# Miniprotein binders against Homoarginine-6-hydroxylase 2-ODD-C23.2 (2ODDC23.2): the designs that were tried, part 22

Target 1, 357 residues: Homoarginine-6-hydroxylase 2-ODD-C23.2 (2ODDC23.2), of Arabidopsis thaliana (Mouse-ear cress) (q8h113)
Amino acid sequence: MVIYHRKVVFTYVRAKRFYHFLNIEMVTDFKSLLPVIDISPLLAKCDDFDMAEDAGVVEVVGKLDRACRDVGFFYVIGHGISDDLINKVKEMTHQFFELPYEEKLKIKITPTAGYRGYQRIGVNFTSGKQDMHEAIDCYREFKQGKHGDIGKVLEGPNQWPGNPQEYKDLMEKYIKLCTDLSRNILRGISLALGGSPYEFEGKMLRDPFWVMRIIGYPGVNQENVIGCGAHTDYGLLTLINQDDDKTALQVKNVDGDWIPAIPIPGSFICNIGDMLTILSNGVYQSTLHKVINNSPKYRVCVAFFYETNFEAEVEPLDIFKEKHPRKETSQVAKRVVYGQHLINKVLTTFANLVENS
Below, E stands for the ipSAE of ESMFold2; O stands for the ipSAE of OpenDDE; V2 stands for 0.75 times the mean of E and O plus 0.25 times the DockQ between their complexes.

## First folded at step 5 (miniprotein)

Design s30 (from c13 with E21Y; at its last look DockQ between E and O 0.01; V2 from the best seeds 0.00; counts 0 for: pae O 5.6 > 1.5, placed apart)
Fold by OpenDDE base, look of step 6:
Structure s30 (fold): chain B 357 residues (1-357), chain A 88 residues (1-88)
Amino acid sequence: as target 1 above (357 residues)
Amino acid sequence: SEELIKQAEWLLLEVKYLIFYARMLMEQGDLEEARRLLQEATELINKAQEIVDRALKLNPDSEEAKRLLEEVKKLIDRLEQLLEEIKN
């Protein structure tokens, strides 16, 4: 099955170079593959006040709308981040995880470090099940006291590996580029929901928080080892940079089947989170996904989570309530404070660590 | 029982990693940190044993739980051996 999908995705990526000749109709069995969206037309106009009237933007917006309605996952190409940087992030991540445990422990995650740093294998739990991965957990840095007593739990600098030495500077550059890319994709999603390009840049979403998980998945000799349990992402938008040679990410389609998210070199996998579901008045549903370790080789994945403001009380945006009215009984009406939810997740993960340590 | 088996398998994996890293530290001459890791591994293997024993109480005929119990015993023996090597 996996080999067949790789041929189809390669045929699809090759077919995009041949988009002039092959009728879009034959890729009808979209039930088995995530859509690939070239966002370069959107990015070319993202700073233009009249971007919504551009024919290239309109086409991208239509693709984003379909992807967010149908599957909540898509590949992003034409994103403007260099392949060299994307690959170097993965290479340096491999090099870090290949280090002796003693070297990895120099950046060990601790409560005193604001829950930032290296998390060893077996510490992460998803839905009460242990995950077969190690990670470096990074969060947007903020000034002491910026987010009150709730924010104190996450106060501190990110703990970057000292080996490789260039890792910090590389990742800080990568974070900046992912932040800008996420903002611009959300302008397209805002248009797709029928808003202005800037609906996700209001008070609630100003000064967006971000989370980055640098994840290492050990090689396994057993089939169907859970690398990361089934979940939805909490935030607005996730950008996934994964190894090109291993299929591990699984996405649950509308039929309830698990679709493998086959790596496309130079692409991001993008998905929407629970906060975007709320903000959209439930128009775009976050999609359940998991990671299965199916390779004897070590696999890396860098997940960048673009979030709301840390103190945001997330509710449906008025413009999307008006354009997409729902019956009041929807669970979407619950105000959720993002920062409090994040802290609760972090503390729960660490409570489980202490109980299991 | 399946959840207990999974929890035990994970603890056993963590113990194997701690043993691996402890051995590397021993080879490097860092016996103090190696001893700390082996002590942590000993605590985890004891927890794994308790979980496997609970799984066996729920399903005495579980071949998976029996296999895990044998793996727990092997890891205990290995930890004891390594702790004795660090004393010498």
Scores: ipSAE 0.025, ipTM 0.303, lowest interface PAE 5.6, mean pLDDT 84
Fold by ESMFold2-Fast, scan of step 5:
Structure s30 (fold): chain B 357 residues (1-357), chain A 88 residues (1-88)
Amino acid sequence: as target 1 above (357 residues)
Amino acid sequence: SEELIKQAEWLLLEVKYLIFYARMLMEQGDLEEARRLLQEATELINKAQEIVDRALKLNPDSEEAKRLLEEVKKLIDRLEQLLEEIKN
């Protein structure tokens, strides 16, 4: 892992130098570039009851705290998911999106399919603007009736491509590993906020919902084509597995400047979502980000979203209200029911599917 | 038996949570409140042990249940150590 770590860091330095050569620093502050965090000391001890006292854990926790306070986005290395798996996920996703539309439409997203499946280019809108991407939308599967009437909208199995044949098994394995990784990163974030390792594994959080979007961005010959408009993510944490040879993801820093998220091979990009902002009592802010298609090459991005329990009533955790009292200059955030929020977003995004049926 | 494993995992999380705050209270000198948390943790770990034992009866070859049993043993040892420390 020492050789792999050096290679990844070296590649990042080279990428940063390349952008410097292009004079990107004239429009972007290089000092505001996304931090790189090796979480392997955290993962080595995350199941130990004494993890909070481990020197390696303490160091990682400090880096997580700084990243979450400053920009809310960071690269994760030392995460334990093999390069082979990370790359196979992207390779098989490229193979699927290369198929003719009639093949992709075999798993088309519909209301009757629980809003799970393939969505065509241009179906998604962000802030009133059409997004130039196609995707497969997936959600945690659950038994009929488990989440009452509100959950009924998302009932049903995920729709997986039959070609490539191995895709379903690969993605299910990948989802499990991303779920475990997200939970373990959250133990570090919990410590960073001044709680126990387990504050995000309480009764409303220990049976986490998850969302995954497998996104394809077509190659373009014009500049500034919006692949995905500026937005924040809804959940606790997002893990992004992006193609290594295309830079398209941009993150808004605290000064309002857009920072390019230059790919680091074998890494995840990790960012915090709206629910974590609420749970942390506003200590960590979800960060606006966007995707600009700026290459003639097709780009794949697999985004895994770690969420609360579906029925969770999300409000600031008492421990973090005590440790980080909110200044009276801001209005107190109201309680959010996560499942209702998610369903409202799904129905708004796919309103045209109901009208056209 | 998958449901029993899940229940045991959740109980062990509660036990670890209580141990974390009990140790913090011990460092702050609040031994009475620390003792209460450790007693609650002891009750929960005993429930977790019973659930793990049931899971092992249903599937003696469960690697998940065996891992949980080892975790239960380590947490019982830690709880006994902390309860002994409070006496000093």
Scores: ipSAE 0.693, ipTM 0.893, lowest interface PAE 1.3, mean pLDDT 86
Fold by ESMFold2, look of step 6:
Structure s30 (fold): chain B 357 residues (1-357), chain A 88 residues (1-88)
Amino acid sequence: as target 1 above (357 residues)
Amino acid sequence: SEELIKQAEWLLLEVKYLIFYARMLMEQGDLEEARRLLQEATELINKAQEIVDRALKLNPDSEEAKRLLEEVKKLIDRLEQLLEEIKN
């Protein structure tokens, strides 16, 4: 398993380095690889009011612009979240999913639990296709009554595993760090679109909702098992923390080709979502992606979704309409509030869950 | 305390937003609109300072409130610089 993983990684690395050595640009091969962006210069200045003029920030912003225009997926390194924390999140998740089914069901998703908690293997569907995974669904907690009748169904605390005992505290620390990282990456993306750093931190965006799916993919003996069907993410930005040992995530590029997102240890895989497409007036478009499982080994993926405020009515931002005018202005505007869409998705998913149990 | 910190952070964010666009307007020669934005930013930073001072009174050991106070002082200095630049 280890040897096979290293062989695949070496094959990609060697091909890329070989063509650089010859100083020959293989445009089709480079379009088949996801960019790797060191964001440390951005993070060093992201709280400074003069960050937009920093040469290091300008360089990172250019790389973000190219990545978001091209494929909408990229690796981030230099992000400041420790390898220890990233690995502990996956290790504890492995430990929970290894528990007997009856123990995992103690935190099962129910309407009374605010639709938060564990769901068993094979009950989720994406675009009508069965997803062969199990998961824990977590959402930002909010004060009772804050989001009216729409938000009431999602009220309540997340149902964290009690085994391992430290799970809740570690994940809450992790979520805070992912929230801060996502916000700082979005400052770079805002600059890349030609705005101020803060265009994604306006009144309806600065108190972001978040979703986290803690996903386990059981080992399979068959080829090409659908772990998660093809989809785009709904929010602004996704941070993916996955096991390093085998590639299952595939991303559809502009040419319509599915390319692998090979795990790079110590990095996050980062992608843009549908709300960013709308907010950018279509300049950056969210990317279709899927998980295809060929591994006999159990695999963990922890996906953090940085969203808008719960009650946001999402429409193109004025600055980006001005900077990037389009002939077609049929972007979603005032048709669906983010929270309403989320609740509709939660209720539909739960209805499918009970019918497939 | 935690609510006051969040309120101050949002005010400081809005101040930085206003400064960014005020500087852009100054570069474009629209000094009247730039001055208006800087005056609004000044009102917001003064409100943020009051909120940070209240947070420190409730929790004097808050490292976040202490850091926000230093940020407030830095932004006040910057606003004064920019407002003086517009006069000349």
Scores: ipSAE 0.669, ipTM 0.881, lowest interface PAE 1.1, mean pLDDT 85
ESMFold2 (binder alone), look of step 6: mean pLDDT 87; pTM 0.859

Design s38 (from c13 with E27R)
Fold by ESMFold2-Fast, scan of step 5:
Structure s38 (fold): chain B 357 residues (1-357), chain A 88 residues (1-88)
Amino acid sequence: as target 1 above (357 residues)
Amino acid sequence: SEELIKQAEWLLLEVKYLIFEARMLMRQGDLEEARRLLQEATELINKAQEIVDRALKLNPDSEEAKRLLEEVKKLIDRLEQLLEEIKN
């Protein structure tokens, strides 16, 4: 534990010095950088009846509140997922994307595969501009018929690479740990909003859907190559596991400036999505972010999206309307049916695919 | 057995929520409403114990059911402590 703490602190200091070096003329305050939060005190007490009154939990909750109000993006350390697992996920993903195109197409995304699998470079568009990345899309697996007619579109198992052979088992273990971590971070966020730890585990939230995009960004020799255009995430919470050796993710702050998310080895980047904005009654805003391909080096990023129940009708939670009332004339996002919006997004993205009946 | 485990997990989640709300009410001086929530939590935890006991009877080696039984015991003890605190 002493070695783990020393390694994490050393890595944080190095990343912070690099940030300082890049912004020395214009930025002196920590608010111009993405915050780093050690959540280990929260995790130690996440099942404790007195967690809300624990000094360590209170400190973490305060940091989460500040991060979510100020920028909506933060680094998470002290999360308990081993460096070995975090690195193996990226390593095995590099191995897959290095394969010949014909091998990657063996798990190609199709309607009959439930829109799960490999997407070639240039399939995705953001604001009318083609994104320069390839990806493997996967979703929570569910039994046929579980989510009615709307869920039929995503029925079937995830398609996993057969090479590396260990990839499926590694990714399934990783997903389970990311699901638990996201749930526990949301307990802290619930407290930060002034609720109980369990407000995001109510009837329409306690059987969460998840989406994961395993993304490869090709190296470039041209300037201004968009890896992923500016967007917000749709769900509750996103965990980003990015390569340590390339800064490409940029986050838009409230002043309209783009802040680079410089990698901190062993950390996750965590950001809030549109569903959390609705559920919090607008207290926490989902933040625009983008990826710029700016070097000849290939970059891997694994993004895990923690979502509501598939059938959830998402609207502001009563407790947060009470704690954080809005003016009656204020625009609040209307009720959203999560699964329907996810399916509409998927079908729009892959409208050009023809399914043989 | 997996269905029983899930049912027990959701009941324990409701119990924890009620305990949190009851403790907030106790700090605010609303002891009557706090007692009501703790009594509701007691009914739910007893139902959870029955479900966990059934899961263990079906699979005595279930590590997940054993973990839930441990949680049930802790919650029963906590509820008894809080109910006694309200009386005094």
Scores: ipSAE 0.495, ipTM 0.821, lowest interface PAE 2.5, mean pLDDT 85

Design s45 (from c13 with K74L)
Fold by ESMFold2-Fast, scan of step 5:
Parts: C-alpha cells; structure tokens; sequence
Structure s45 (fold): chain B 357 residues (1-357), chain A 88 residues (1-88)
C-alpha cells in the first residue's frame, strides 16, 4: 500500500479505501494503479485570473502532471456533476438498450444522418476486428456549410430516441456539463505543462468539437470476449462514465501490462488523447486501452471526447516545444488536420454502411 | 446577442492570457515587454466592455452578459494594478 512520495501515498490510500468499500481487491504496485484526483480546488478557481498562484490549484496541477506523465489515465472526483445526473444517464441508457431491436433502429446510424445515431453489434471495428458492443454516436451539431466540404459528412442533428422520453434533454444537459468540465481540467493540464491556464483555448482550440459514444456491452457466458479492441482516443481529453458494478475497461501501463480500471462510484475516468500528445510535444501520452466483456450482466459506458476546433491544424505548441524539447529518437507527429483525421476515422469505422448501401 | 457574448468571452480569454504572459515577463525583469502586453490587454478589455454593454442593451436580463461585465471590471482593476506596479 505504501509508496514513498507523500502525494503518491495520499492518492493511493484514497483509491484503496474506495476499492475496500466496493469489496474489491486493489493492486499495491503504483504502476498498476490509476491515480484518483480531487479536482474541486481547481474548479473553485478555474475562472480566476490568478488561479496559477492558488495553493489548492498548485496541488491539483502537481497531481495532474504526475498522472498524465506516468499513466495517461486517472479518476476525477470533486468534479461538481451530481451523482443523480451521472446515475440517471446510465439508467436511461440501460433502458434504451433493453428496447426491442426495431425500436433502436428508428435512430439507426446512416451516412445521410451524418453518421449520428444507433449502431448495432458488429458495425464497429477496431484494428480490423468486430467489437461486441452497440452504441449511439453523437457529435457537436453545427450549421450547414460551417466546416466546408469535409464537414458535410457529419452534417445534421444528433438522433435521440423518443423512448425513454426525457433522454434527449438529459443527454444535452450532460454534454454541456462534460464540455465545461473538460475545458476546466485542461486549464489545470496547461499549467501542469508549464504554460498559462489558456494554452488549450487558443485560436484553433477555443471552439472545441466534441464526440460522444454511448456504449452498451452485452452480457457474455464466455471469458475474454472483446467489447472494444485496443486503441487510443484521438482528441484532447476523454471523460468516461461507466457502470459501477462491472470491471471491463483495461489500461496498458508503461511496462506493457493491462491494468483494470475498477469503477469508483461518482467518479469519471479521464484519459489523454492523441491530439493532446501532439500539442504537449509528447510530454503527455495517449494510452492504449480496451474493453473485455467479463460478465453475464449488460454493461453501459458513456464516453465524452473533448476535441480541437474542427478545422485545427494540430502540431506541438511553441511554448511546450521550448519548455519540453524532444530527443531526436522521440519524434511527435508533425501536423494533423483534426477534421480530416476524424472523418477518415468515421469512414473507416463505418465502411460496412457505405459498402452495403 | 449570443454572438456578442461569444466575442466578449474570446476577448476576455486573450486579455487573461496577456496578463499571465506580462506577469512572467515582470518576474524575469523584462518590464518594457510586460508593459507592451498590458497595454495590448487594455485595448482588448475596452473592446470587450463595449461588446458586453451592447449585449446588455439587447437583453438586459442576460445572466451571462452580467457575469462577463463583472469579469471585465475585475480585469480592468487587475490591469491598472499591474501597470502601476511596473511604474514603481
């Protein structure tokens, strides 16, 4: 249980208390743990122009830096989103996936619907293999023509089911709160990298795109069924709201071992995406993760992805190149146009829809 | 009104960034460049104030516009404080 650094020990002890409460054994090796961070001091000051000098902010920033350097995955608590809302999102999501297939197909994902809506089991592929999950895919809505010809692929409103009836309003409220939370966590990460609080709110980052996947994993009677194959997320930051009673998410550590992300009630799991790896000049890494279906029970997971501006040309930020120069052998991708990258990923993932249409 | 709010938010974000950079330059002893950035921030905050005032005239009940007006006032006070600090 004991790790020698006082801040690391505090994080470890807190996480172990939660696992004991859940009657789950927790690993004693720090490299096999996901850190738990209470971000409430950061949120209390995140709109303050002097936030960087606040002692509580400095403490949270130190913990964020450690988590992002060591693992790229961490739990967030003290995030200000109510347990009622977090749980209601999961409850209504369960209700939707329990509906007959014909009801779910009323909002089926199609190219004409802007690749927004319900996808059935077997539509999603990771590294060429079918994933054992169903989902609702959502994207930030935008006016026709806003993102040119490439953006036409994703034009149109999100599709929301009429059953459960309050689902659309609930999810729209949830998305707004997740967007604000992600922006505020990124202010802490910006300080952790040695920048201002606002490095991720520059011209190409201040009108952030977002993606959300609402995912259902069917119960299985077999061991080691792949719910979602190993991948990294491509945005800046991901917030994961997962069922509390099922362990399925696994994170690959620096030693190549898969570490279970055991649920902590009321928390988000937060992880670093590929665009943040580029923007930070490789200081923070996007981490491979996967989902293994290990239970006969149905599992839901709502993943919110905070992204760059759609049209952003993503390259290392000058301030982080100065503060964190790279070795020749540790190269970062030179430049990525986010919107083109997203569209390529969408079209690759849903190639079956185009081919079969 | 929503477009004016968004413009004001982005201007205030730039002002806060310039204040942060100016403070770093002041710590490094580059008072001339710090003063230049604070003057630039002063020009931007004045534009933000005008935009917020216009938003409030269009919708006097806008809680978002009222919040931005409070932030504008705090940033003006901060800029005046920092510019006075450079003089001393």
Amino acid sequence: as target 1 above (357 residues)
Amino acid sequence: SEELIKQAEWLLLEVKYLIFEARMLMEQGDLEEARRLLQEATELINKAQEIVDRALKLNPDSEEAKRLLEEVKLLIDRLEQLLEEIKN
Scores: ipSAE 0.554, ipTM 0.848, lowest interface PAE 2.0, mean pLDDT 86

Design s54 (from c13 with L75A)
Fold by ESMFold2-Fast, scan of step 5:
Structure s54 (fold): chain B 357 residues (1-357), chain A 88 residues (1-88)
Amino acid sequence: as target 1 above (357 residues)
Amino acid sequence: SEELIKQAEWLLLEVKYLIFEARMLMEQGDLEEARRLLQEATELINKAQEIVDRALKLNPDSEEAKRLLEEVKKAIDRLEQLLEEIKN
């Protein structure tokens, strides 16, 4: 990216014309900037029997296909979630992380709490290096015994901060809206792959699990401090609600270059996960991304992960094997039991907690 | 009541899928298979209507059940339209 393009984009955001600029950029250079997709035509028709033939839906589907085939990261606007709610989520999260550790530790992550709650700076490692962040981890709540012996590890309610008092109700509302939005974006992605709108709402996908990480990155006065090391996400789709005034998220493009995901106020960053790579028969690849702490200001990022059913045996969907056959040497997708994969990741990350309890 | 609504939602989803597949088959000229899928969808949507009616008897003020009943009625109308189209 050149400095001039950043200035022009920033100016158009301030002028409330950012969408027009990025739409033009997407037509001429897909590799230089992450695409911006207005999904409002998709949302208007996503429950209609004839949605696949709607001109507005077809346009959005084409944009989703191009974004997912290229970088696998895009901005979502026209999503119907109010700017007020998006901003309050970040504001209340800042308030929580500003509290003394003693207050934050009241919801400390433990095995007994189903690995739900607050984790302090230095708990997570990526490729052998400590990630410089703190977080609240939460998961879809479920009845005791619903997901068998595997699910026992994550049983119990989410732990929410008592300060700010409104936080729990705000986050539960936000999660429901993110769940519905993710489902509707996946209807567009299903069409983009050449299926029906409902391929990601089959038996193993229609009761989706979700994971959410509410992440705080401390301010730094030195360069190249790793806030979160390079990784891919596990699920189908991730929705990222990041602070508007700090650029820290970087996405690896097909050429191996890191592209900054410059915040667009009121938007979500959306990216595809490993399970969607498998389900699509490798048509859409999950993309490496990282967070570099490069500002003296504290940064908040709320990442919502839309997943398969907990018990799903994830393998390429038959329709996408038919429409997008792979050569034998190109077979990348292995069968994965989603819930087992998630539990293995959780137990590996928090191995020290199991030993100490 | 919540469990009944969930069952009806899943049946409606299956019906929408069958309608989509049937329309594709109609465009390809496979009217026999399209009719078979539409008939299957008709059986499922009638089951969904029965379940929604039961949910409304348990909670007449359920806005979710009322919305779902409206969607079920739309699906019935769509199925009747498509079955008539195959005949013509």
Scores: ipSAE 0.669, ipTM 0.887, lowest interface PAE 1.6, mean pLDDT 86

## First folded at step 6 (miniprotein)

Design h1 (from c13 with E21Y L75A; at its last look DockQ between E and O 0.65; V2 from the best seeds 0.69)
Fold by OpenDDE base, look of step 6:
Structure h1 (fold): chain B 357 residues (1-357), chain A 88 residues (1-88)
Amino acid sequence: as target 1 above (357 residues)
Amino acid sequence: SEELIKQAEWLLLEVKYLIFYARMLMEQGDLEEARRLLQEATELINKAQEIVDRALKLNPDSEEAKRLLEEVKKAIDRLEQLLEEIKN
């Protein structure tokens, strides 16, 4: 408890100095900080039949419930992924984005590559505005024809950087660990919603898809440059690994204020997506967030998106309809096919590229 | 063998689900419905055991199949305990 509090306080004090330097009115209200949740008690019991009755699990579940109701964003600590791996992912990502443009183009995103690979600066659009970032887009790999004609658009291997050489193996290990972590966090969220630990492991959620965006934000000399426009995440759960020295992610609270998501070294920022909103019968709302580039230094962020099954027709789970009944008129009752939505988003992003190229 | 492991993992998850709800029903005093769920869980765990045994016959050195067998055994033990509790 005390050591994590010191890290949070130190990061907060460091961020406070940074915001004071930027003349950003720091929301000084302690209520504006995203909750920090140590999930280690949940992880210690995640395979036990009686995990729901463990006092440590119950405490974590209560923290997850409050975080998902109040803000939809929280810090995760005690997650079991080594600080060395987390930092090495960021370091190697910096090394890739520092490469000459010609080297980055060796893994250029193309339709023939299943829309996997490197996107140059100015290619991504959010709500019709150009984002000031570059990225590597990765998706779960699947066998040709596994997802029929819908999945065909995304068929192909991920295009990993060949420099640094270790990048592929590192990221594959990282993806596996993020997948397991996401599953276990969702067991806690399932309990928080008043279901079994396993509600997010049913038929619609079996063989979960994942998306990973490896994002580089260029340094800027101007204030309020949009690195990534305001959006909600589509999936179930997002795990954000960001640089520790730059605050750029902004989260919209329930009052409509933008709260800075100050980096905490060794933590993930975790948020819920639109599919979790639907599955929860609208109990947990996905939170609007954006990235503002506000530093002259280059910033990296690795976002791992834990998704439903690619072919899932997502609707509210029966258990959560029963526990949390809503009037039928809620927009949450819309069936959405995840894979079709993902493809439509990908194709729309690329159509805007062709028109602006 | 990989497909057999996936089938057994799915059955084990269904058993874990049924155990959770059976216990909730026991706490609520609905012993009849709890017993029904525990019987269903018993049928599923026996199928899971058979599948894991087949996987181990195909690959005796599979660490994944060995781990799954231990989880199946724990599930059987838990089901036996709950079935004994519901008789008293």
Scores: ipSAE 0.653, ipTM 0.880, lowest interface PAE 0.8, mean pLDDT 87
Fold by ESMFold2, look of step 6:
Structure h1 (fold): chain B 357 residues (1-357), chain A 88 residues (1-88)
Amino acid sequence: as target 1 above (357 residues)
Amino acid sequence: SEELIKQAEWLLLEVKYLIFYARMLMEQGDLEEARRLLQEATELINKAQEIVDRALKLNPDSEEAKRLLEEVKKAIDRLEQLLEEIKN
């Protein structure tokens, strides 16, 4: 196992030198302080028994390792999801949020809807601060009784907009593609940490829960409006599909500086979450990020959150404790029950919505 | 059935995991432990094949079951190859 870790590190350094020798960065149109990673070599081999030895995979794994260590945010290109679908998701979301308020309330969040649905502008809070956005909360649907008494409050179907008419079918297709993409990126991250490709697909991780937040940020005539306060994401991995022509997302790098996440057309923004921090034994740290809105134009962001199994008891994986030992005083040593935490957060969020309505 | 396909997918995933670590052990020269993992993987993939065959009996036109059968056969071939490599 130690041999694989050293091989990945050495190959990453060599691939970086080769990349600069070819001047690949000098000919690209991408201008960002965040890494831009073409994951197509990873996707081409992610089902192969020999993926860990493939030169293209090794190069991508090195880039993932560096990005996760330095910032925890990166752009993903070469992901195989069509531009048409990515843009249609945003277009239909714009159309829904442009509807009269009374139409949007037809799918409002309620306990009887499993805490799924629409939330109006100004009722969401992040770390005690009011967020100037509206949203639709969606969760993976599951069969009645599957997650026992803990999961009962979240049972039931998502409340998809009926206008546009095709919204539900397109979003369900999109969710499946995001789930598959996230799984494959996590195989690269698993290799980067020195494990097999499948360390994030064990018994408590191989049937992942997911959350989707479909977010609208109204245009503002004021500067520095908080669209979403600073936070880290809870799950393993987040895929962000955002409008291309507005820069509002800011991420905090390891040096403590806020840097902008300038939109790159056709890309996803990808970041790591708290469960990945725990599972990796703290090697990769989830990243603070916020949305500061200065635009008079409406901005849409569709965030897909890839999680553990609902019932997972999340603790550092043994292989990563072995490869990356830590001190006894680490917060990462704490065991977390994902489903209980999710339900507590859902109930707290709804209580705050009622209190501030 | 959708349940049979999921069961076979879980078994195939476990087989891929076992193959990865068996190959690592072979590189380290721990051939007895590698053989043990490959034998466990062989038992699991044979069970996966049985489950996929049941799924195909229920729905012969299932594209998911057909894809999974192809993956199972690839895994069987890979396991045979690795077990032969240990002998040499």
Scores: ipSAE 0.763, ipTM 0.917, lowest interface PAE 0.8, mean pLDDT 85
ESMFold2 (binder alone), look of step 6: mean pLDDT 86; pTM 0.841

